# VH-VL binders against Prefoldin subunit 4 (PFD4): the designs that were tried, part 21

Target 1, 129 residues: Prefoldin subunit 4 (PFD4), of Arabidopsis thaliana (Mouse-ear cress) (q9m4b5)
Amino acid sequence: MQQQGSKSGSEMEVTWEDQQNINIFSRLNNRVHDLDDDIKSAKEKCENLEDAGNELILADEEMVRFQIGEVFAHVPRDDVETKIEEMKEATCKSLEKLEQEKESIVTQMAALKKVLYAKFKDSINLEED
Key: E = the ipSAE of ESMFold2; O = the ipSAE of OpenDDE; V2 = 0.75 times the mean of E and O plus 0.25 times the DockQ between their complexes.

## First folded at step 9 (VH-VL; framework fv_ifinatamab)

Design g2 (from f3 with heavy chain T33I D99E; at its last look DockQ between E and O 0.76; V2 from the best seeds 0.00; counts 0 for: pae E 3.5 > 2)
Fold by OpenDDE, look of step 9:
Structure g2 (fold): chain C 129 residues (1-129), chain A 120 residues (1-120), chain B 106 residues (1-106)
Amino acid sequence: as target 1 above (129 residues)
Amino acid sequence: QVQLVQSGAEVKKPGSSVKVSCKASGGTFSRYIMHWVRQAPGQGLEWMGYIIPIWGKAKYNEKFKGRVTITADESTSTAYMELSSLRSEDTAVYYCARESGYSYGSFDYWGQGTLVTVSS
Amino acid sequence: EIVLTQSPATLSLSPGERATLSCRASSSVNSMHWYQQKPGQAPRPLIYDASNRATGIPARFSGSGSGTDFTLTISSLEPEDFAVYYCQQYSYWPPTFGQGTKVEIK
């Protein structure tokens, strides 16, 4: 009497909730990629503004040629300094907000990963290459 | 072609205020600095101040001791100059002038001028 | 502020004659601009950056100079050239104008 071990392959039923979690994870993952691009851009801008500020500090001229779009304007050095500082502050604040958002999303994604891996184990891959 | 068109002549009493407008057409208003220059009858040119529309920042000749306010509306491509506490000595033609983007601080386009007469 | 002194105050000449106008700055400037103004009209740009003619300005107009001394020259006066001429600097704050030279018909 060969006991045919019924491999009850418990086909793990994907619930509606599971599908929602997967969808949310995907959306959050896409947002993280967008944020990475935005953060990179903001960092570059911040660096450029800092460099511009440093160059201005080294300048001995009272009037500075400052590019506004495609046009060069002659502006007092102090006005340009003030503007650069304002821009830097605004950019840095924006950068901080972007980083905070990313952190929040990453935390949410980690929680979702835990839930999804607990259920699906090796049948799901949520890791980016 | 860039054109600057100013508001019409004004007659004001001493102590009152006047606001002159300068509408720009044919160019990118926001990228250029707009200056105000006045000329008393039979006299030379006197610089009053400027505004950088894209920055929303204005700077003034100290001679006017805070009586001058320059503003800009980017949506209408219009710059404004308001002069308060008017005196007889403020009787002049007031010009808006755009700063050139290709020279060392020249004015390449001028409004037609606005005569402001202050008379008791 | 930079004071610009123009000389002479008045220049009386006939059509066809050469006009030489001077603008002296109280301190060395990086550049100088010239404007023409006719009666009842707004100033018109004439010369940029000491020597560059503005668009539409005839070849008879020329500018030269550096540092503190600048010159506007009209090689041969035409009837339409009788006007007031102003020099202007914006190398230093605030921008300033000369007092003007009147070129009048003799």
Scores: ipSAE 0.531, ipTM 0.807, lowest interface PAE 1.1, mean pLDDT 93
Fold by ESMFold2, look of step 9:
Structure g2 (fold): chain C 129 residues (1-129), chain A 120 residues (1-120), chain B 106 residues (1-106)
Amino acid sequence: as target 1 above (129 residues)
Amino acid sequence: QVQLVQSGAEVKKPGSSVKVSCKASGGTFSRYIMHWVRQAPGQGLEWMGYIIPIWGKAKYNEKFKGRVTITADESTSTAYMELSSLRSEDTAVYYCARESGYSYGSFDYWGQGTLVTVSS
Amino acid sequence: EIVLTQSPATLSLSPGERATLSCRASSSVNSMHWYQQKPGQAPRPLIYDASNRATGIPARFSGSGSGTDFTLTISSLEPEDFAVYYCQQYSYWPPTFGQGTKVEIK
């Protein structure tokens, strides 16, 4: 985000309330970028867990080697299936919460854009590059 | 050097319970499956169950019908096996054994064993 | 559950002789592990995955076999080799052990 503040001419006045709205918008924009990173990571994790679960469905062996941290373990397939489903459920719920927070913040930013652009016209730039 | 050190021998009365500890050192505890195996005097080896410490998941030999509880404390690198409703037939040496991370289900380190004697 | 039957139950031999220990599984398994146990001691890992020697196990110990038939061989018995030997599988849940073969001095 680029923020220019007041022009040097006498044709525009920036109130303290206007400055607070600009500051709020900046903080929300930073939060959206953090959320985008977190959402991307959560989506990748959920996708990897889905793929692992699908591969396990196609396997016929009763015992499987499954990586637990840095160690491979020899575990019953049914227990691995249960664990993958647990991890998938937790990750997908976390992803839903992140997406809901992003939607809320984007809505609030849109409202601030409307107010600030209506007052300052092209004297301010609230758009991402 | 990986080492498993178990708690000392115990003498118990029928109907009571016993809790045997197994402290791991010289390696990562939480990612390794820890098994419990017992051996009655003059008899062979009998598998009792295991725990995956980081998952908090334990699984048991059905023979014990819910009398066995296996737990782990990651902060102290210690696994525990508790056997309840003790009978004289439960007199045995109880071993903890770590599952190998490089084989198909062998046990690569064993504790020294804990003798539990159940008598009136 | 997979039953492992070891034979013979007792093997009476002299130092320097070859010992051959058998482990038969009730159904085909894809691996077998072997342990040595002396009186008053915990089992000692000997062979894993049918034929691999555990750390520190001398070359006179070897394992072989597949399917239902597995063999532990001690090519030339040393005095410290007189002990009980157990086989163990975990191709199927739960893990199971054979009943043991005692190798004793004649």
Scores: ipSAE 0.304, ipTM 0.717, lowest interface PAE 3.5, mean pLDDT 88
ESMFold2 (binder alone), look of step 9: mean pLDDT 93; pTM 0.949

Design g3 (from f5 with light chain H90Y Y92N F93W; at its last look DockQ between E and O 0.84; V2 from the best seeds 0.00; counts 0 for: pae O 3.4 > 2, SAP .4964 > .496)
Fold by ESMFold2, look of step 9:
Structure g3 (fold): chain C 129 residues (1-129), chain A 120 residues (1-120), chain B 106 residues (1-106)
Amino acid sequence: as target 1 above (129 residues)
Amino acid sequence: QVQLVQSGAEVKKPGSSVKVSCKASGGTFSRYVMHWVRQAPGQGLEWMGYIIPFFGKAKYNEKFKGRVTITADESTSTAYMELSSLRSEDTAVYYCARESGYSYGSFDYWGQGTLVTVSS
Amino acid sequence: EIVLTQSPATLSLSPGERATLSCRASSSVNSMHWYQQKPGQAPRPLIYDASNRATGIPARFSGSGSGTDFTLTISSLEPEDFAVYYCQQYSNWPPTFGQGTKVEIK
């Protein structure tokens, strides 16, 4: 987390721009944390869908039991295969969007770090911990 | 407690269509397969089709393909069956039936039935 | 599709007697379900997966069988048991029903 109390040294002044940059960095850092959680969830969902598809390969019968929460649905195998592929494609697109947003935010944070460290150096800590 | 409540009886002319509703309560609607079954007066049970709301797609008995449309509205927990180009032989009681979540394809809850009468 | 043939079409018995209802499938199935229907009412689940009683079904109802031959037995008929009984499969798509066996008072 960031320590805020050392915005300026004894010889420098905090401008409006400096104050806005610090605030923006804090908001972006929080968003990255949220994105990491969302990305982890999306990856887990994709893995679960892949596992479900692999289990389907082992089924020899026309009908399979497909689990939806706590409920089993009695469903033709081909329909489950189609549904799993649809869900994998949707999850992949969602994951791509999340990763693109994270990369954009990390780039902005890097630019802000450069500006803030150039002015405040050891007076501020912008490193995650 | 699980309950399926269907829309009221209808009288229709040949060539028209009918849309029967089935509102579910007491369970998670989207996770259960909903079937439609009809019964002509004095006759047995005839399966028409189903919808799995989670899958968003319906499948139909070939005898009705092209005339029956089954849909679901998850926000109201309601399934619908629409039968078009009605004929006198479509006079029947129409049931919705929920597929059991634990058996191999039994129907554990049934609506009260909707009488559709097709007459000129 | 799998055709289910029930026999007899009508079974005339008195209260206290044993009823034996048959359902034969045109191809092997791994499960069979049974329903009771009285006039003006929706079908009532009785037996699922060949031999399991549905919720609230008394012990006088039992199911048995495998492959193509299935049986519903009512060990001692009560007045409320006079109804039409249907078998149903969904071991293969599409689900199908038998034509029914009417159990009536002799």
Scores: ipSAE 0.347, ipTM 0.733, lowest interface PAE 2.7, mean pLDDT 88
Fold by OpenDDE, look of step 9:
Structure g3 (fold): chain C 129 residues (1-129), chain A 120 residues (1-120), chain B 106 residues (1-106)
Amino acid sequence: as target 1 above (129 residues)
Amino acid sequence: QVQLVQSGAEVKKPGSSVKVSCKASGGTFSRYVMHWVRQAPGQGLEWMGYIIPFFGKAKYNEKFKGRVTITADESTSTAYMELSSLRSEDTAVYYCARESGYSYGSFDYWGQGTLVTVSS
Amino acid sequence: EIVLTQSPATLSLSPGERATLSCRASSSVNSMHWYQQKPGQAPRPLIYDASNRATGIPARFSGSGSGTDFTLTISSLEPEDFAVYYCQQYSNWPPTFGQGTKVEIK
């Protein structure tokens, strides 16, 4: 985001409110990038859990090996199945919240864009490359 | 090195409850399954149940019909076994045992044991 | 549940002799573990996965077997080997122990 010089002949005065709007937009934009990373991570985790669940469904063993970090536990299949489902539910719920927050922020950013472009026109660039 | 240290000996009356603790050191407590095994005087080993701290869930030998409760505190790396409605036949040495993360289904470390005596 | 039957119940031998302990499962298991227990002490791991010695276990101890029949062998008994030995499975729910074999001095 760059503030370019005022149009020909009349110095456009940047008000305190204008500066605040620009600052808010910048903060929201940064938060969106953070959310994108978090959403990506959450989606990946969800997919991994789904894959694990599917693999477990195909397994015909009473006892299974479940990895906890770098350690393996020998546990009944039903325990692992239950845990995977719980983890999936929690992850999906978290993902939903992240997406909702992003949507809210994007909406706020759009409103700020309208206000800022209305005043500054081509003298301001709020678009990302 | 991993060590399991259990609470001291207990003397209880029939109908009462006992809670035995097992503190783990030298490893990652939350990543291992902790089992409880008891041994009556002059008898063999009997599996009671386990707790998976990471899951926060326990399973039990059906023989105890809901009298046993196994819990874990990850913040203190301590597992607990509570046995209620004590009977004379519950007199035994109670062991905590960690399930190996390498040799599946085996117990690689054991507590020193806790003697629980149930007498009128 | 899987019932593990150990034999003999008691084995009386002299130092230097060979000890052979049997563990039979009521159904096939994928693996078997062995523990040694001395009087007044907790059990300690001896053999993992039918044939792998635990850390610090002397070479005179060996394990073999598969399916339903497993064997623990002590090639030459030392005085410190006189103890009770247990086999254990956790291939099937729930985990179970054999009743134990006592190796005692003749």
Scores: ipSAE 0.031, ipTM 0.686, lowest interface PAE 3.4, mean pLDDT 90
ESMFold2 (binder alone), look of step 9: mean pLDDT 93; pTM 0.949

Design g4 (from g1 with heavy chain Y102W; at its last look DockQ between E and O 0.78; V2 from the best seeds 0.00; counts 0 for: pae E 2.4 > 2, grease 19.5 > 18.9)
Fold by OpenDDE, look of step 9:
Structure g4 (fold): chain C 129 residues (1-129), chain A 120 residues (1-120), chain B 106 residues (1-106)
Amino acid sequence: as target 1 above (129 residues)
Amino acid sequence: QVQLVQSGAEVKKPGSSVKVSCKASGGTFSRYVMHWVRQAPGQGLEWMGYIIPIWGKAKYNEKFKGRVTITADESTSTAYMELSSLRSEDTAVYYCARESGWSYGSFDYWGQGTLVTVSS
Amino acid sequence: EIVLTQSPATLSLSPGERATLSCRASSSVNSMHWYQQKPGQAPRPLIYDASNRATGIPARFSGSGSGTDFTLTISSLEPEDFAVYYCQQYSYWPPTFGQGTKVEIK
């Protein structure tokens, strides 16, 4: 009498809550990608401003030709320095906020991963290459 | 073509204030430095100050000792010059002038001028 | 501030004659600009960056110079050229104008 072990393949029923968690994870993952782009841009801008500031410090001219979009303005060196510092501060602050948001989202995603992997195990893949 | 149109002539009493407007049309406003220059009757040109609209930053000739305020409204492409504590010596034609974006500090467009007369 | 001294104060000439206007800076400047002003009108840009004619300015107008000495030349005066001419610098703070040269008909 070969006991056919009924592999009761417990079809893991996807609940409404499970689906919501998956959707939230997907949304958060997309936001992280957006934030990565924004953070990269902000970092680049911050670096450019720093370089501009350094270059200005080395300049010996009283009046500086400063580019504003497609045109140039003649501005006293001191005023340009002040403006660059203001811009730098604002950019760095913005960068910090973006990084904080990303950190928060990553934390949320980690929590969701834990819940989803606990239920679905190898049936779900939430890892990005 | 870029045009600068200023407000009309003003007659003021000593000690009062005057505010002159300069509306720009036919081009971008925010990126160009707007200067104010005045000319007393029969006299030369005197620089008063400027504003960088996109920065919201203004700088002035120290000779006016804080009596001049220059502002800009980007939404209307209009620059303003307010002069307070008016004196008879402030009687002049006041010009707005746009700084060229391509030269080393020339003024490429001028308003038609606003006569301000200060009399008791 | 940079003081710009124009000479002569008044230049009396006839149509067809050559006009030479001088602008001297109290210190060396990187560039000089010239404006024409007729009675009752706003200044009009004439020359920018020492030697470049502004838009619409006839070829009879020319500018030259460097350092402290700059010159505006009108090769042959036309009736419409009788006006006041100003030089202007913005190499140093604050921007300043010369006192002007009046070109009048003899």
Scores: ipSAE 0.649, ipTM 0.845, lowest interface PAE 0.8, mean pLDDT 94
Fold by ESMFold2, look of step 9:
Structure g4 (fold): chain C 129 residues (1-129), chain A 120 residues (1-120), chain B 106 residues (1-106)
Amino acid sequence: as target 1 above (129 residues)
Amino acid sequence: QVQLVQSGAEVKKPGSSVKVSCKASGGTFSRYVMHWVRQAPGQGLEWMGYIIPIWGKAKYNEKFKGRVTITADESTSTAYMELSSLRSEDTAVYYCARESGWSYGSFDYWGQGTLVTVSS
Amino acid sequence: EIVLTQSPATLSLSPGERATLSCRASSSVNSMHWYQQKPGQAPRPLIYDASNRATGIPARFSGSGSGTDFTLTISSLEPEDFAVYYCQQYSYWPPTFGQGTKVEIK
């Protein structure tokens, strides 16, 4: 008899390993939701930077007013173009890392789903609404 | 209340370098462009270059042919200007000046100035 | 680069008189800024964007003009107004300054 064992109020006993797997799945599921938010934000930022870069290329002025936080800076257009491209590259790299992490987590969750559904059948629900 | 405080006067020999500091207080440092402007005795104002601290991007007056380097340290709210290969003609008061975030390129706050004297 | 030419080089006047300082740009600019400088002091902002008074600048200072021709006016000179005045543009890179107009007491 293991002291780490517990009963969930069902006819089946939940072992420490089972509880550990359920906890891991819950943590991974929460992380996927956080990643989805981060990915959406990063995609939106990348699109906005692309739009800003395209608008700047169409402008023929040598100096631009570029907003930095709550204030503006007078900057040569070429320097703003370079900065926007740098931000786009950084955002795309961050997005790639986020998507890779999500893919890894979804794979781990699929493996855990297989194990937990095989043992607990209809007594748990691991699906999103 | 924004205040720019510069390092003290320096006397240098021809061929050496000088590094002048400009510490900002009473406002946001990193988002404002910081300019450097010098004034030789009895002369007008000459723009040297700027830095955008949050970008880490500096740009220079080509008249100095790569002798000027401008940097910033966001953690101390301090900008620096280094001028190398000094000549007697570089004797001047060196100012830092903050670009206004609200106008079309005016300088709204100035440091007190740093006299750099170059003599043999 | 944009050359700013100030005139006159020296303006000799008495307190109470009206001072008119000119700044002419070598090409059209969309803004002009003005600074006052006294001996041993940093330049002091006076006017930005051609006509807006900087913080703490009294109403006797006004700016006007557009394109290539800009004017700083001091409606009635006070003793503390005797100084050198510089115009500055940053409509085009690089920022440039005029050579200055010295307003001196007669």
Scores: ipSAE 0.386, ipTM 0.731, lowest interface PAE 2.4, mean pLDDT 89
ESMFold2 (binder alone), look of step 9: mean pLDDT 92; pTM 0.946

Design g5 (from g1 with heavy chain Y102D; at its last look DockQ between E and O 0.74; V2 from the best seeds 0.00; counts 0 for: pae E 2.6 > 2)
Fold by ESMFold2, look of step 10:
Structure g5 (fold): chain C 129 residues (1-129), chain A 120 residues (1-120), chain B 106 residues (1-106)
Amino acid sequence: as target 1 above (129 residues)
Amino acid sequence: QVQLVQSGAEVKKPGSSVKVSCKASGGTFSRYVMHWVRQAPGQGLEWMGYIIPIWGKAKYNEKFKGRVTITADESTSTAYMELSSLRSEDTAVYYCARESGDSYGSFDYWGQGTLVTVSS
Amino acid sequence: EIVLTQSPATLSLSPGERATLSCRASSSVNSMHWYQQKPGQAPRPLIYDASNRATGIPARFSGSGSGTDFTLTISSLEPEDFAVYYCQQYSYWPPTFGQGTKVEIK
């Protein structure tokens, strides 16, 4: 069923199915932007944890002054190493999932672009400026 | 200002257990290491263990391992120490003590202490 | 683990006198902390990291030392300073305390 107040601004008819494909593309594009933010944050965290772990490998001290939020704690080196590895594994696994979702969505968007450009050619623009 | 308020004195029979609470106020709880220290009558201070509440990580003095369990509840800003299989030599005042975030392992705030008496 | 030996066990002095309390570690430590305890009270932080006064601690209290030998000095004893004093380390796991020095009125 057609929306109340719908208007045609082109020579070619836009079917209900075409409108759904355009809406899906827009939704996926918004999701990609959200994923990019999450991926950037997760990647930075994973890299920072990797660097922290590598610095501990080079150190000789038995006790480490380790920052927990805004507070420092005096903790055995082995416990800090274990905690950093736990955090790194969890964060990097989460990053893998985010990147896999993004790859899937980008593939779906490419397929939609192909269908919509094949039908509408230059009368539609699905690119960001 | 930071305050640590502990639960009240207890009298226990040998073989039972006790759980002492330590409620923190006036500061961030979860990121500070909380230590437990006891003092038998007429004796010095004996370290029992700690917890890092946000990590959920507790570690214990080997002397007490297997009998002591230290936990924390972040939602109530409360740490707990439970000592099981009580013996008469466990009669002591039990303190919670917060590790300073600005020193190399000093304890900057102490609870008022909880007397636990174990008698036949 | 690090054993802290305090001396003397008891120090009998009059108000206005200087008190010097010793804490010896069984191995070199990076820092030392000091607490004051009066009967029926929790320990009170005095000195952290060998020489820094805790908040609200008067200037008559000072700490010094490094390695294995540390001292707490009270330059001129006040009536409220008669108490038991403990040293504590956490340069190595586990944290340990000295056995205490009692400062009492002569």
Scores: ipSAE 0.389, ipTM 0.733, lowest interface PAE 2.6, mean pLDDT 89
Fold by OpenDDE, look of step 9:
Structure g5 (fold): chain C 129 residues (1-129), chain A 120 residues (1-120), chain B 106 residues (1-106)
Amino acid sequence: as target 1 above (129 residues)
Amino acid sequence: QVQLVQSGAEVKKPGSSVKVSCKASGGTFSRYVMHWVRQAPGQGLEWMGYIIPIWGKAKYNEKFKGRVTITADESTSTAYMELSSLRSEDTAVYYCARESGDSYGSFDYWGQGTLVTVSS
Amino acid sequence: EIVLTQSPATLSLSPGERATLSCRASSSVNSMHWYQQKPGQAPRPLIYDASNRATGIPARFSGSGSGTDFTLTISSLEPEDFAVYYCQQYSYWPPTFGQGTKVEIK
């Protein structure tokens, strides 16, 4: 009488809470991707403003031809410098906020990841390719 | 075609203030520097100041010693020039003029002018 | 500030004659602009950047010059050309105008 040990593969039942955690993780992951794009854009803008500021410092002209969209304006150098600095400050501050948000989200995702992997083990993959 | 239309003539008493408007049509407003120039009767042109609407920044001729305020409303494409503590010598035609985007600081469009008369 | 001096103050000529107007800057400027003004009207752009005619300006109008000396020339005066002409600079702060030259009918 070979006792066929019915390996009752305990089908791990996905609870409502589990599904919510998965959904939250997915939403947060999408937000991180959006933030990455925004952060990249903000960094580029900050760099461009810094470069523009440096170029202006090297310029010895009292009046600067400054491009506003598709239009050139004659503006005193000091006014342009001030504007560039203001823009840089605003952009850098915005960048900092974006980075902070990303950090917060990544931390939340890590916590969710820990919970989900603890339950589902190899049956779930939360890693980005 | 770009047009600048100014508010009507004003008669003011000494010590009062006047605010002149300049509405732009037929083009973009926010990206062009708007200047104000006045002309006393039988006299030449005198630059007063400008505003960069998109920046909300204005700069003035020091001759007016803080009596002039230039503002812009991007939503209505309108620039304003306010002159306070009016004197008889402020009697003049006041013009708004757009700075050309394609030259080295010329004014390509002008308002029709607003006569401001200061009389006791 | 840059002072612009126009000469002569008044130029009396007949239709068909050549008009030569001078604008001298107190210091060298990168560019000069010219405006025409008729009685009771706003200034009209005439020449920008020393030698470029504004839109709608007839070929009889021409500008030249560099540094401190600039010239507006009307090759053959038409009746509608009798007006006041102003030069203007914005190479240096603040922008400034000349005192004007009146071209009148002799």
Scores: ipSAE 0.658, ipTM 0.845, lowest interface PAE 0.8, mean pLDDT 94
ESMFold2, look of step 9: ipSAE 0.362; ipTM 0.721
ESMFold2 (binder alone), look of step 9: mean pLDDT 92; pTM 0.947
ESMFold2 (binder alone), look of step 10: mean pLDDT 93; pTM 0.947
OpenDDE, look of step 10: ipSAE 0.601; ipTM 0.825

